# Ledger of designs, part 20: VH-VL binders against Probable molybdenum cofactor guanylyltransferase (mobA)

Target 1, 202 residues: Probable molybdenum cofactor guanylyltransferase (mobA), of Natronomonas pharaonis (q3irt2)
Amino acid sequence: MGERTGVIVAGGQSTRMGDVDKTVVDVAGVPLVRRVANRLLAVVDHLVVNCRRDQQERLAAALEGLSPTFAVDEVPDRGPTAGIMTGLSTVETPYAAVVAADMPYLDPELLEYLFERADSHDAAVPRPEEWFEPLHAVYRPEPMAEACAEALEAADARIITPLSSLDHIVIERDAIVEHGSLRSFESVDTPEDLERARERLS
Below, E stands for the ipSAE of ESMFold2; O stands for the ipSAE of OpenDDE; V2 stands for 0.75 times the mean of E and O plus 0.25 times the DockQ between their complexes.

## First folded at step 11 (VH-VL; framework fv_belrestotug)

Design v4 (from t4 with heavy chain K101D; at its last look DockQ between E and O 0.08; V2 from the best seeds 0.00; counts 0 for: pae E 13.1 > 2, placed apart)
Fold by OpenDDE, look of step 11:
Structure v4 (fold): chain C 202 residues (1-202), chain A 120 residues (1-120), chain B 108 residues (1-108)
Amino acid sequence: as target 1 above (202 residues)
Amino acid sequence: QVQLVQSGAEVKKPGASVKVSCKASGYSFRSYYMHWVRQAPGQGLEWMGVINPRGGWTSYAQKFQGRVTLTRDTSTSTVYMELSSLRSEDTAVYYCARGGDYELLYFDYWGQGTTVTVSS
Amino acid sequence: EIVLTQSPGTLSLSPGERATLSCRASQSVSRTYLAWYQQKPGQAPRLLIYGASSRATGIPDRFSGSGSGTDFTLTISRLEPEDFAVYYCQQYDSSPYTFGGGTKVEIK
């Protein structure tokens, strides 16, 4: 089996809960991003964390013992497309899983299936409902990073733009449910989400 | 029911290598990290290293770096610990221990232990 | 590495008494990544507490864990005959995931 990398996108304003970085918030005794990392690491060989410079120290502390490679954004707050680009630019394996830092229920079985389906394509992207989950997908690093760069140059920061230019296979809802859980896509965005996560994961 | 069954006792000479197996059953093998911990006679517990569910990622205590190798066979649900350049002080009971659910965390289940004796 | 020091080395008590075991870390253990294990002679360790204060599945409520930072405590509210064993603390905040030296709880 080929080597795999996991990329956690932890940068951006969407990772904030008020004045607190939600990525390092405690969820039943474990930082949120560490739960994501531990689950991601179940199916990959290397970890990369994309983040802002000001996040790096606390993320490093939260991920102590896992020794991830940090891909720091040169310019902050350019959105997920920029984060994906930066993260994938550091990847040396044929494929990488890209996930958001706020998905504590990440399903390793589903990720494994995405890696399998990505074979011979530039990407495998789930579509559990009417929309894609590009921050829960498997990519070839070079093509996706280039596509992201082009999208950003065109002043189109939507993740769907670079994805549309790739040879990608869509993983529909039925296949997702067959090989994993829809909970894999749930994120912690609100204090209520956080409390629910603490209850579920305690 | 979760079970970790380890291979039998080993007697080795100094400088030799030993490979201990840990066969897992009763749970999703691909979902859990596996750790190895040893205990010298009459002594405490010592963490050696960990391997991820996929088997492509490992982390070792510095004391054992370069001498220990953890591997994983998904087809047989077995984890292996190989320790090379054995010394008398490596005489101990070696345990495999399952990590948390999808995570490194705590060791919730343990193998029965494998006694490794190193003597000239 | 984080060094964990357990005290006392030996605790002699009678059934029905309260046992208090200490585990001190050489540096702060963040996120309460501290576990407690019980080990009886000739047996593998058994997980008692994780996350400093969470009881593992099947562990009686007479076992409780507390503490943060550098000071952690395992309490057995009322010792049962089967509780006489060696107890270890372990941190998994940073590699290597070190154990304490252990506390032996023996019958007085």
Scores: ipSAE 0.639, ipTM 0.889, lowest interface PAE 0.8, mean pLDDT 93
Fold by ESMFold2, look of step 11:
Structure v4 (fold): chain C 202 residues (1-202), chain A 120 residues (1-120), chain B 108 residues (1-108)
Amino acid sequence: as target 1 above (202 residues)
Amino acid sequence: QVQLVQSGAEVKKPGASVKVSCKASGYSFRSYYMHWVRQAPGQGLEWMGVINPRGGWTSYAQKFQGRVTLTRDTSTSTVYMELSSLRSEDTAVYYCARGGDYELLYFDYWGQGTTVTVSS
Amino acid sequence: EIVLTQSPGTLSLSPGERATLSCRASQSVSRTYLAWYQQKPGQAPRLLIYGASSRATGIPDRFSGSGSGTDFTLTISRLEPEDFAVYYCQQYDSSPYTFGGGTKVEIK
């Protein structure tokens, strides 16, 4: 029930396609990250973008008119746990969605369901197959940011580790299909993926 | 519940234009693409084009490029399809259909259809 | 453009029988972006299957889909009286998003 924030994790190794920063590549006239932002903003009121310093100018251009807050990683490429911590540390709303920058098929209806299910818990995290999807989830910002900080201090930066210390609910495949689409988790990883996205979204 | 309600049947002469409306309810209008598909009498289904209701961006099948125009009115959650320079072979039922995923393109909800008859 | 060829054009069967409908694509359909629809006379199509094999909400489990690449199949395990209709496949991999010509399933 209240205002909501969406955090896009745009930094780190997963946002490179060779030497190219894929977050700002054009997909049928719209930068990849902007396609994610558009879908996220159907569900949230505030936009935060976690990134490396060297991305900020390009991301600001790609997201012109959307008024994002940037959460810059002071030490780049420390993995997704660090990116989640940095992004969530800027959030003032009771709950925030955290999503990857390369999932242009992000499903707003599924995200709405995740916000609803997170209520009275610290997190709602999908498990569409064998593993959790922590970069497609809803968190209570302060508990999650603290859990990430503890994991990084303990030199166990795997994203699954913070979840074990939180009151979290898991959204299983059946619920995902009932309340949204598995397409929500598809990413653009290869040049072939990019060309297909251009055809599908043209 | 998702619902798509289309405007009523039209009878037109060759060379005229037709504008069909599709009013959406039961979901976030700006969050899903809207497609148009037609079906000539006794024939199969033919995709015509798509509109992104948030920004108004459109893409059309090449066969209809230059003759079809999709627009939307976000204040009324309504999409419009205008087909110009009508020919007798444009006689068909015209459907609006919602994309099943935000930007994925199978059609999970369909309007009831609007019959457009083009005859001299 | 990807052409979808459905076979047979007409399938004449009795209630209780298994129906098998084929859809062949002229080019590979990536990531199983293939859907199946049912249409009864005077009605809009109804989504049955998406992603080649995922059943849409509210669709009975007697409907199943399979296939990949260029060859896709819709199976109705035991025909009910309400299943006699026309069935269309549709690819949503590449624009234009084409449909097959349809398979009419009629009562023998």
Scores: ipSAE 0.000, ipTM 0.458, lowest interface PAE 13.1, mean pLDDT 86
ESMFold2 (binder alone), look of step 11: mean pLDDT 91; pTM 0.929

Design v5 (from t4 with light chain S30Y; at its last look DockQ between E and O 0.58; V2 from the best seeds 0.00; counts 0 for: pae E 12.0 > 2)
Fold by ESMFold2, look of step 11:
Structure v5 (fold): chain C 202 residues (1-202), chain A 120 residues (1-120), chain B 108 residues (1-108)
Amino acid sequence: as target 1 above (202 residues)
Amino acid sequence: QVQLVQSGAEVKKPGASVKVSCKASGYSFRSYYMHWVRQAPGQGLEWMGVINPRGGWTSYAQKFQGRVTLTRDTSTSTVYMELSSLRSEDTAVYYCARGGKYELLYFDYWGQGTTVTVSS
Amino acid sequence: EIVLTQSPGTLSLSPGERATLSCRASQSVYRTYLAWYQQKPGQAPRLLIYGASSRATGIPDRFSGSGSGTDFTLTISRLEPEDFAVYYCQQYDSSPYTFGGGTKVEIK
C-alpha cells in the first residue's frame, strides 16, 4: 500500500496542436492536463509533471492547487523516453504511474489495477491492441529511469528498448476490459478529438 | 437516485473528537469525489477537505490540517469525517457534498447536514 | 488561498424585480471554475450554476451566471417568492475550494 506518485509527461512535440500547446487547451472549462491530473490524483499521493521550460508557468497555472512538482527537461523535445527518465528521476515512492498529458479519459480503476499488478515487478504495462502503452503504465522508478538513460545514451529512441531490460508484466486487452475501460487510452490529437472531449466531459 | 445520508446530531465537550458519517447511494460511490463543508450558526459556508473514495487521496484546508481526517469504507459506501481537539468554535452544521466524477468539480448533491455542538 | 468577496451583503427587493449578485476573486480563478449555490434556512445548499454560466439540472431559466477570471455575476431576471434566500459563490480552481461570504436576498 505504500505511497504512490503519478508522473504526467507533458513535454515534446506530441503536446502541440498546430502552434498551440494542447496541454492547457480548455476542455469544457478545464485544461486538458488538469483533467488528466485530477484522475491521476484519485490513485496517487504525489504529482510530478515533466515538461519543457517554456511550459512551466502555464502548467503551474493550469494545475493550481494540486501541488505538482515539475521535472523540467534540460534539453527540450528529446522524445518520451527522455521525459520518462526526467520525471521518474524525481520520484521517491516505490512505484509511479507514467501517463501522457493528452489522455483525459484516464481510468483510475485501471491505474489501481496496474499498481497492484506491478507489485514485485519492475513494471506493469498495458497492451490493449497491437502496441504497448508505455505512457499509461506503472513503473519502479529507479530501474526504469536507468533503462531510459541507457537507451538514450545508445541513441535508441524506441521506448520498447527500456522495457526489454525490465522485469515487466503485460496487461492484455481482456484484463484491461475486466478491470477498467479501453477509453483510458484515447488521446486528444485533433480539433475533432478536442470537440468530442468537450462534449463528453461537460 | 442519488442520496447522501449523514449520521445524527452530536454534543461534545471541548477537547473531544467527533466522527460524522455520510452514506452514499444511487451512484458509483468509488468514482466521485466527496467534500466536507461546515457552517457555524448564522455564518457562511467553510470548505474543510475532500476525499476520493477509490484511492483514498485526501486534501484539507490548512486551517484544519492535523485536526481533520477523512476516511472511507467502500464496502458500505460511506465516508467519515473526524475532527479532533474540539473547541467551541467548532460548533456548526457539517455537510458532505458530492463532487465530480473523477474530477474536482462543483458540488451537485449534499447531505442533510449534521449538527455538532461543542459546549462544557 | 483565493478569497471570494460577494456584494452586496444584503439585497432588499420585491418579487418581480431583477437581482444582480457580484462575486469577486482575490486572484484569477482559471477561466470559469466558479459555482453558485442557493441556501434557505435550515436546509443544505442547492447547486444553481456551474462553470460560471451553466444552469444545473432543474434550475429555472430566470437564473443566469456570467464572468471569468476575477469578476462573476449571478442574475435572477424576475424574483419569485421562493428565490428569497442566501446565495454563495464558490471557486473550484484550487484548494482550498473557498466560498464567498454570501448575499442575502430578502423581501423589501
Scores: ipSAE 0.006, ipTM 0.515, lowest interface PAE 12.0, mean pLDDT 88
Fold by OpenDDE, look of step 11:
Structure v5 (fold): chain C 202 residues (1-202), chain A 120 residues (1-120), chain B 108 residues (1-108)
Amino acid sequence: as target 1 above (202 residues)
Amino acid sequence: QVQLVQSGAEVKKPGASVKVSCKASGYSFRSYYMHWVRQAPGQGLEWMGVINPRGGWTSYAQKFQGRVTLTRDTSTSTVYMELSSLRSEDTAVYYCARGGKYELLYFDYWGQGTTVTVSS
Amino acid sequence: EIVLTQSPGTLSLSPGERATLSCRASQSVYRTYLAWYQQKPGQAPRLLIYGASSRATGIPDRFSGSGSGTDFTLTISRLEPEDFAVYYCQQYDSSPYTFGGGTKVEIK
């Protein structure tokens, strides 16, 4: 089996939690991003964290001992597509899992399945409902990074744009449930989400 | 039930290498981190390193960096700890210890230990 | 690295007495990442407490853990004869996942 990389996209702005960086918020005694990283690291060989320059020190502290490689955005606030592009541009393995930093229930078994299904394709992307989960997917780094670059150049920051240009397989709900949990896609976006996470993970 | 069975006692000369095995059973081997901890005679516990469930990621204590190698064989549910350039100070009981499920956590199950003696 | 200092080094008590063991960290440790282990002569360590205060499966309720930040405590409410052993605290907050020096609980 080929080597794998995990990419955590952490550069997004938290608009619903005030001035607090939600990526390092405490969730039942552990920074949110560390919970994500611990789970992701279970099924990959390398860890990359995409973030803004001003986040790097805090994230480094939160991820102490995991030795991630940081892929820092040169221009902040360009959206998830830019973060994915930056993160994947540093990846040297044939495939990488890309996940958001705010998904504390990340299911490694589901990620393992995505890696398996991605074989011979540019991407394996879950579609648990009507929408895709591109921040919980497996990609070939080079094709996806290029696709993201093209989308950004065209002033289309939607993640579905680069995805649509790739040879990707869709992992439907039934397969997701068979090989993992739908909770894998739940994110912490609000104080209520945070309290729920604290309760669930205590 | 969870079991970690380690290989037998080893006697080595200084400068040699030792490879200890830890065979796991009774749980999903592919889901748990595995740690190694040693204990010199009459001394405390010392963490050496960890290997992730997939087996492609490791982290070692700085003291052992460059001398210790952890590997994992999924087909046999076995984790290996190899320590090179052995010194008399490496005489100890070496333990494998199961970590968390898909998380770097505490050590809930331990092997019986492997005594490694380094002497001229 | 995070250095864990346990005190006292030796605790001499009689069966039925309360034992209080201290573990102090050189820097703050996430509460979730502090564990306690028991080790008897000739045996591998056994997990007692994880997450500073959660008892492992099969551990009697006379064992309890508390604390946060840099100060953690293991309490044995009423010592049983089988409780006389060495106890270690351990942090898995950051690599290396260090242990304390241990506290020996011996019979008075």
Scores: ipSAE 0.813, ipTM 0.930, lowest interface PAE 0.6, mean pLDDT 94
ESMFold2 (binder alone), look of step 11: mean pLDDT 92; pTM 0.941

Design v6 (from t4 with heavy chain L105E; at its last fold request DockQ between E and O 0.29; V2 from the best seeds 0.00; counts 0 for: pae E 11.2 > 2)
Fold by ESMFold2, look of step 11:
Structure v6 (fold): chain C 202 residues (1-202), chain A 120 residues (1-120), chain B 108 residues (1-108)
Amino acid sequence: as target 1 above (202 residues)
Amino acid sequence: QVQLVQSGAEVKKPGASVKVSCKASGYSFRSYYMHWVRQAPGQGLEWMGVINPRGGWTSYAQKFQGRVTLTRDTSTSTVYMELSSLRSEDTAVYYCARGGKYELEYFDYWGQGTTVTVSS
Amino acid sequence: EIVLTQSPGTLSLSPGERATLSCRASQSVSRTYLAWYQQKPGQAPRLLIYGASSRATGIPDRFSGSGSGTDFTLTISRLEPEDFAVYYCQQYDSSPYTFGGGTKVEIK
């Protein structure tokens, strides 16, 4: 089995909770993004963090000792499709996981399964309920980055649009539960979510 | 129960290399960081580096950068520490120690230690 | 790099007495990311306290930890014969994960 890369998408407006950058908010003594990185590094060999320029110092501090590569968005605020493109453009491994910075319950067993199912395809994307989880998936870097670039040029910033042009496999709820946990997709979006995370991870 | 069993004592000459093994059992090897710590005779503990056995990611103290290499074999649940260009001041007991599950944390289980003696 | 300075270097006490060991950091350490270990001659260290104040599995309640920022303390409320050993603090807040120089607790 070859080397693997994990890409954390930490940029964009959805990384804020009120007036706070939630990627570096403390969760029981550990920054939120670091909890994601720690779990990601249980499965991958290399860590890439996509972010805005103004986040880089804070993220570097939060991820000290983990040796991340930063993939900074040259043009800010183009949404998660641009972040995926920028992050995957730095990847040299055959496959990469792309995960959101706000999912501290990332399940390493599920992620391992996604890498296995992505083999011979361009992507493995979970669908735990009604929506795909494109920021919790495994991709072949070059095809996905190209598909993202084409979607952005067509003025269609929807994150789902790149998938329509890829050979992708969908991982449905039954397979997710068999090989991991639905908690993998729980995010920290509200102060209530944050307090829950602090209790569960303390 | 959790066990970390290290390879036996080594006697080396200056300039040589040593490779110490640490075999883990009783837990999910791929889920825990593994650290290496040494202790010179009559002295305190010195952190050398860490490996994530699942992905193979490593980080080393600057003092040992370029001389220490940590590797693992997941099929045998074993971590290896290799220290090259040995000097007399490298004479010490070398320990492996298990870190936190998925996170860099305190060391809850330690190997029995491996004495490395460097003499001319 | 965070340097940990332990004091005293040696603490000579009798069984039944209270021991107070100090660990001072050169930079602020999160209270959650400080541990204490016990080491007896010829043995590997043994975890006592993690997160500055939480006892590890099987550690008796006579061991307690406290402190925050740069100042941390290990207290042994009533020394037992088996407690005469060397004690080390360690920070795991930032790499490298440094140890203090140790405090030897010996029988008076």
Scores: ipSAE 0.006, ipTM 0.524, lowest interface PAE 10.3, mean pLDDT 88
Fold by OpenDDE, look of step 11:
Structure v6 (fold): chain C 202 residues (1-202), chain A 120 residues (1-120), chain B 108 residues (1-108)
Amino acid sequence: as target 1 above (202 residues)
Amino acid sequence: QVQLVQSGAEVKKPGASVKVSCKASGYSFRSYYMHWVRQAPGQGLEWMGVINPRGGWTSYAQKFQGRVTLTRDTSTSTVYMELSSLRSEDTAVYYCARGGKYELEYFDYWGQGTTVTVSS
Amino acid sequence: EIVLTQSPGTLSLSPGERATLSCRASQSVSRTYLAWYQQKPGQAPRLLIYGASSRATGIPDRFSGSGSGTDFTLTISRLEPEDFAVYYCQQYDSSPYTFGGGTKVEIK
């Protein structure tokens, strides 16, 4: 089996959690990003964390013992497309899973299935409902990073833009449910989400 | 029923290497981290390292960096611990211990232990 | 590394008595990453408590864990004959995932 990398995109602004960086918020005794990392690490060989420079120190502390490589955004607040680009640009393995830092219920079995389905394609992207989950997908690093760069140059920061230019397969809802859980896509965005997570994971 | 069965006792000379196996059964092998812990005679427990479910990622205690290698064979549900450049101080019982499911957490099941004796 | 100091080194008690074991960390440890184990002579350790206060499956309710930050406690409310053993605390908050030195609970 080829080597795999996991990329955690953590550079986003948390507008709904106030001034607190939600990526390091405690969830049942564990920082949120660490829960994501532990689950992601179950199915990959290397960890990359994309973040802003001001986040790096506290993320490093939260991920103590996991020894991730940090891919720091040169320009902050350029959106998820920029984060994906930066993260994937550091990846040397044939495929990488890209996940958001706020998905505490990440399902490694589903990720394993995505890696399998991505074979011979540029990407495997879930579509659990009407929309894609590009921050829960498997990519070839070089093609996706290039596509992201082109999208950003065209002043189109939507993640669907670079994705549409790739040879990608869509993983539909039925396949997702067969090989994993829909909870894999749930994120912690609000204080209510956080409390729910604490209850579920305690 | 979860079971971890380790290989038999080993007697080695200083400078040699030892490879201990831990065969797992009774659960989804691909879902759990596996740890190794040793215990010298009459002493406490010492954490050595961990390997992820996939087997491509490991983390070792600094004391063992460069001497210990953890590997994993999914086809046989077996984890291996190899310790090189053996010293008399490496005489101990070595345990494999199942970690968390998709989490680095407590050790809920242990192997029976493998006695490794290093003597001239 | 996080150093865990257990006290006392030896605790001599009689069956039916209450046992209180201490584990102190050199720095703060997340409750989720603090565990207690029991080990009898010639046997592998057995998980008792995880997350500082959660009992593992099959563990009698006479065992309880408490504490946070740097101070953790394992309590055996009423010692049974089979409870005389060595007890270890362990943390996962920082690598290496260190153990305490152990407390031996022996018959008085």
Scores: ipSAE 0.798, ipTM 0.931, lowest interface PAE 0.6, mean pLDDT 94
ESMFold2 (binder alone), look of step 11: mean pLDDT 93; pTM 0.943
ESMFold2, fold request of step 13: ipSAE 0.005, 0.005, 0.006; ipTM 0.476, 0.430, 0.513
ESMFold2 (binder alone), fold request of step 13: mean pLDDT 93, 92, 92; pTM 0.944, 0.945, 0.945
OpenDDE, fold request of step 13: ipSAE 0.785, 0.767, 0.727; ipTM 0.928, 0.924, 0.916

## First folded at step 12 (VH-VL; framework fv_belrestotug)

Design w0 (from v6 with heavy chain S28T, light chain R31K; at its last look DockQ between E and O 0.03; V2 from the best seeds 0.00; counts 0 for: pae E 14.4 > 2, placed apart)
Fold by OpenDDE, look of step 12:
Structure w0 (fold): chain C 202 residues (1-202), chain A 120 residues (1-120), chain B 108 residues (1-108)
Amino acid sequence: as target 1 above (202 residues)
Amino acid sequence: QVQLVQSGAEVKKPGASVKVSCKASGYTFRSYYMHWVRQAPGQGLEWMGVINPRGGWTSYAQKFQGRVTLTRDTSTSTVYMELSSLRSEDTAVYYCARGGKYELEYFDYWGQGTTVTVSS
Amino acid sequence: EIVLTQSPGTLSLSPGERATLSCRASQSVSKTYLAWYQQKPGQAPRLLIYGASSRATGIPDRFSGSGSGTDFTLTISRLEPEDFAVYYCQQYDSSPYTFGGGTKVEIK
């Protein structure tokens, strides 16, 4: 089996949890990002965490024992596209799973399926509804990182821009449900989400 | 029914290596972390390391860094613990213990243990 | 590493009595990551409590866990003959996942 990397995108002040350090917020006794990392690590060989410089120490503490490699954004607050670019730029494996730090219900079985489907393509991206889930997808690191760089240079920070330029396969709703759960894409963005997560994961 | 069945007792000389196996059954093997813990005669429990469900990621206690290697064979639902450069103080019962499903947590099921004796 | 100190080293009691076992950590441990195990001679350990206070499947009600931060307690409300064994606490909050030195509960 080929080696795999998991990339957690934890940066972003306004695009993730709504506050600076919510990625390490306690969810039923466990930091949110650690729940994500533990589940992600089930299906990968290496762990990369993309974050802002000011987050690194807290994230390192939250992920102690997992020995992640940190890919720190040179310029903060450039959005998820920049985070993906930075994270993937450090990856040396043929494929990497990219996931957001605020999805505590990440389904390793679904990720496993995405890795399988990504074979011979630049990316495998789920589309559970009308929109893609690029922060729950598998990418070939170099092509995606380059695509992200080009998008950012064009002042287009939308993740769908780099994705559209890649040889990617779309994993539709039926396949998602067959190989995983739609809950995989639920994020913790509000206090209500957080309480719900605490209730569900307690 | 979850079962972890380990290989038989080993007798080794100092400097040699030992490889203990742990065969799992009764659950989805590829979904759970697996830990190894040893216990010297009359002593307490000592955590050695963990291997992820996929088998490509491991973490070891610093004490065993460079000497212990955990591997996993999904086709046979077996986890292996290899300890090299054996010393007399490595004489102990070695246990495999199932960790969490997609999470690093407590050990809910244990193997029966494998006695490894290191003597000249 | 987090050092777990269990006390007492040996606890001599009679069947029917209450047993209180202490586990003290050198630094704070999340409740979620504190477990208790029972080990009888010649046997592998058995999980009793996880998350400091959650009873594992099949564990009798007489076993209970409590505590937070650096101080944790395992309580056996009424000792049964089969409860005489060695008990270990363990943290899995940070690597290495250390165990306490154990408390031997023996019959008086």
Scores: ipSAE 0.792, ipTM 0.929, lowest interface PAE 0.6, mean pLDDT 94
Fold by ESMFold2, look of step 12:
Structure w0 (fold): chain C 202 residues (1-202), chain A 120 residues (1-120), chain B 108 residues (1-108)
Amino acid sequence: as target 1 above (202 residues)
Amino acid sequence: QVQLVQSGAEVKKPGASVKVSCKASGYTFRSYYMHWVRQAPGQGLEWMGVINPRGGWTSYAQKFQGRVTLTRDTSTSTVYMELSSLRSEDTAVYYCARGGKYELEYFDYWGQGTTVTVSS
Amino acid sequence: EIVLTQSPGTLSLSPGERATLSCRASQSVSKTYLAWYQQKPGQAPRLLIYGASSRATGIPDRFSGSGSGTDFTLTISRLEPEDFAVYYCQQYDSSPYTFGGGTKVEIK
């Protein structure tokens, strides 16, 4: 199908920087999560935001006008595998991108390539270095959500476990640099990262 | 196969500093938070602080603020805990413990512990 | 800072008995951010329960957790010889992350 969904995983403790919710901090006049959403919406038609209950109002405000659907974790903060499962369970399109809320350099060209490579497979997952990037990938929603549910039952937060049961394609570093940028995977984790992002995205 | 291997036991005098290493293997080092926890003889567990190996961000318990420093070396997948101005009450076993992937979570893997003895 | 108070301090039981361990927080803690650890003499702690009620990998189903707000419970439905140890609760809801004082489960 021609329609696509993007899922932003915004829940969990990795979204905090000290006492503040990192997802809504200002990055040169735009909330961090909105910078991710704007880049994602260059490639997808529908936006889903996975979050904790306590974030929903702030995220709705930060994403005003973008019409997000919220996928709130029923058992919050069980790690990114749970967030992927919850977000994908709401998706009706054949494929969905799953991205972290703290990667404001998200590369739309790379995401486009991932959607194209995922076609006829269950997933397209980048490996820019030694390890997979599960929060920067394209998945077929139902098989991936089921695989995540099974991994969570085994208390295994590693995404490689569900991928071993899926028909997936790995996007290696040379393909990543050919069709996009490695900066796509850079996150805002520290005050220094935030100041750098403010400078870069001005 | 996750493994956290800490440096060996240390004996120090009051006023000195100690630097304990924690070498990680079997997982993506920069994707997981690393915590430090200590346990005095016959006592419970005490959280000291956390480091995010991706950017080196740290947060410390107030009790240790100004005395503890966490650092990391991504090329060797190693975290270091330095505790300065040592006192007898700092005699304890010091553990590194892995937090969640991309998340501040419970501690799923622990180092074997490093005994630091502060004695005149 | 959130103080976790565990009770009893020591629980003397025989193999096969049910153990019930309590952890009370000085402030409300989201159950998502509550964990339990087991520690045997001379060893590092081992994760048992996270999210108040979810068992970690390889933990037998005789271990269960429950609770919310300020009151949390670890239950060992049928004590095995290897279960005699010290148990700690931990909150990771707000910094500093804190542990309870421990409950020692010992052979009567």
Scores: ipSAE 0.000, ipTM 0.452, lowest interface PAE 14.4, mean pLDDT 87
ESMFold2 (binder alone), look of step 12: mean pLDDT 92; pTM 0.943

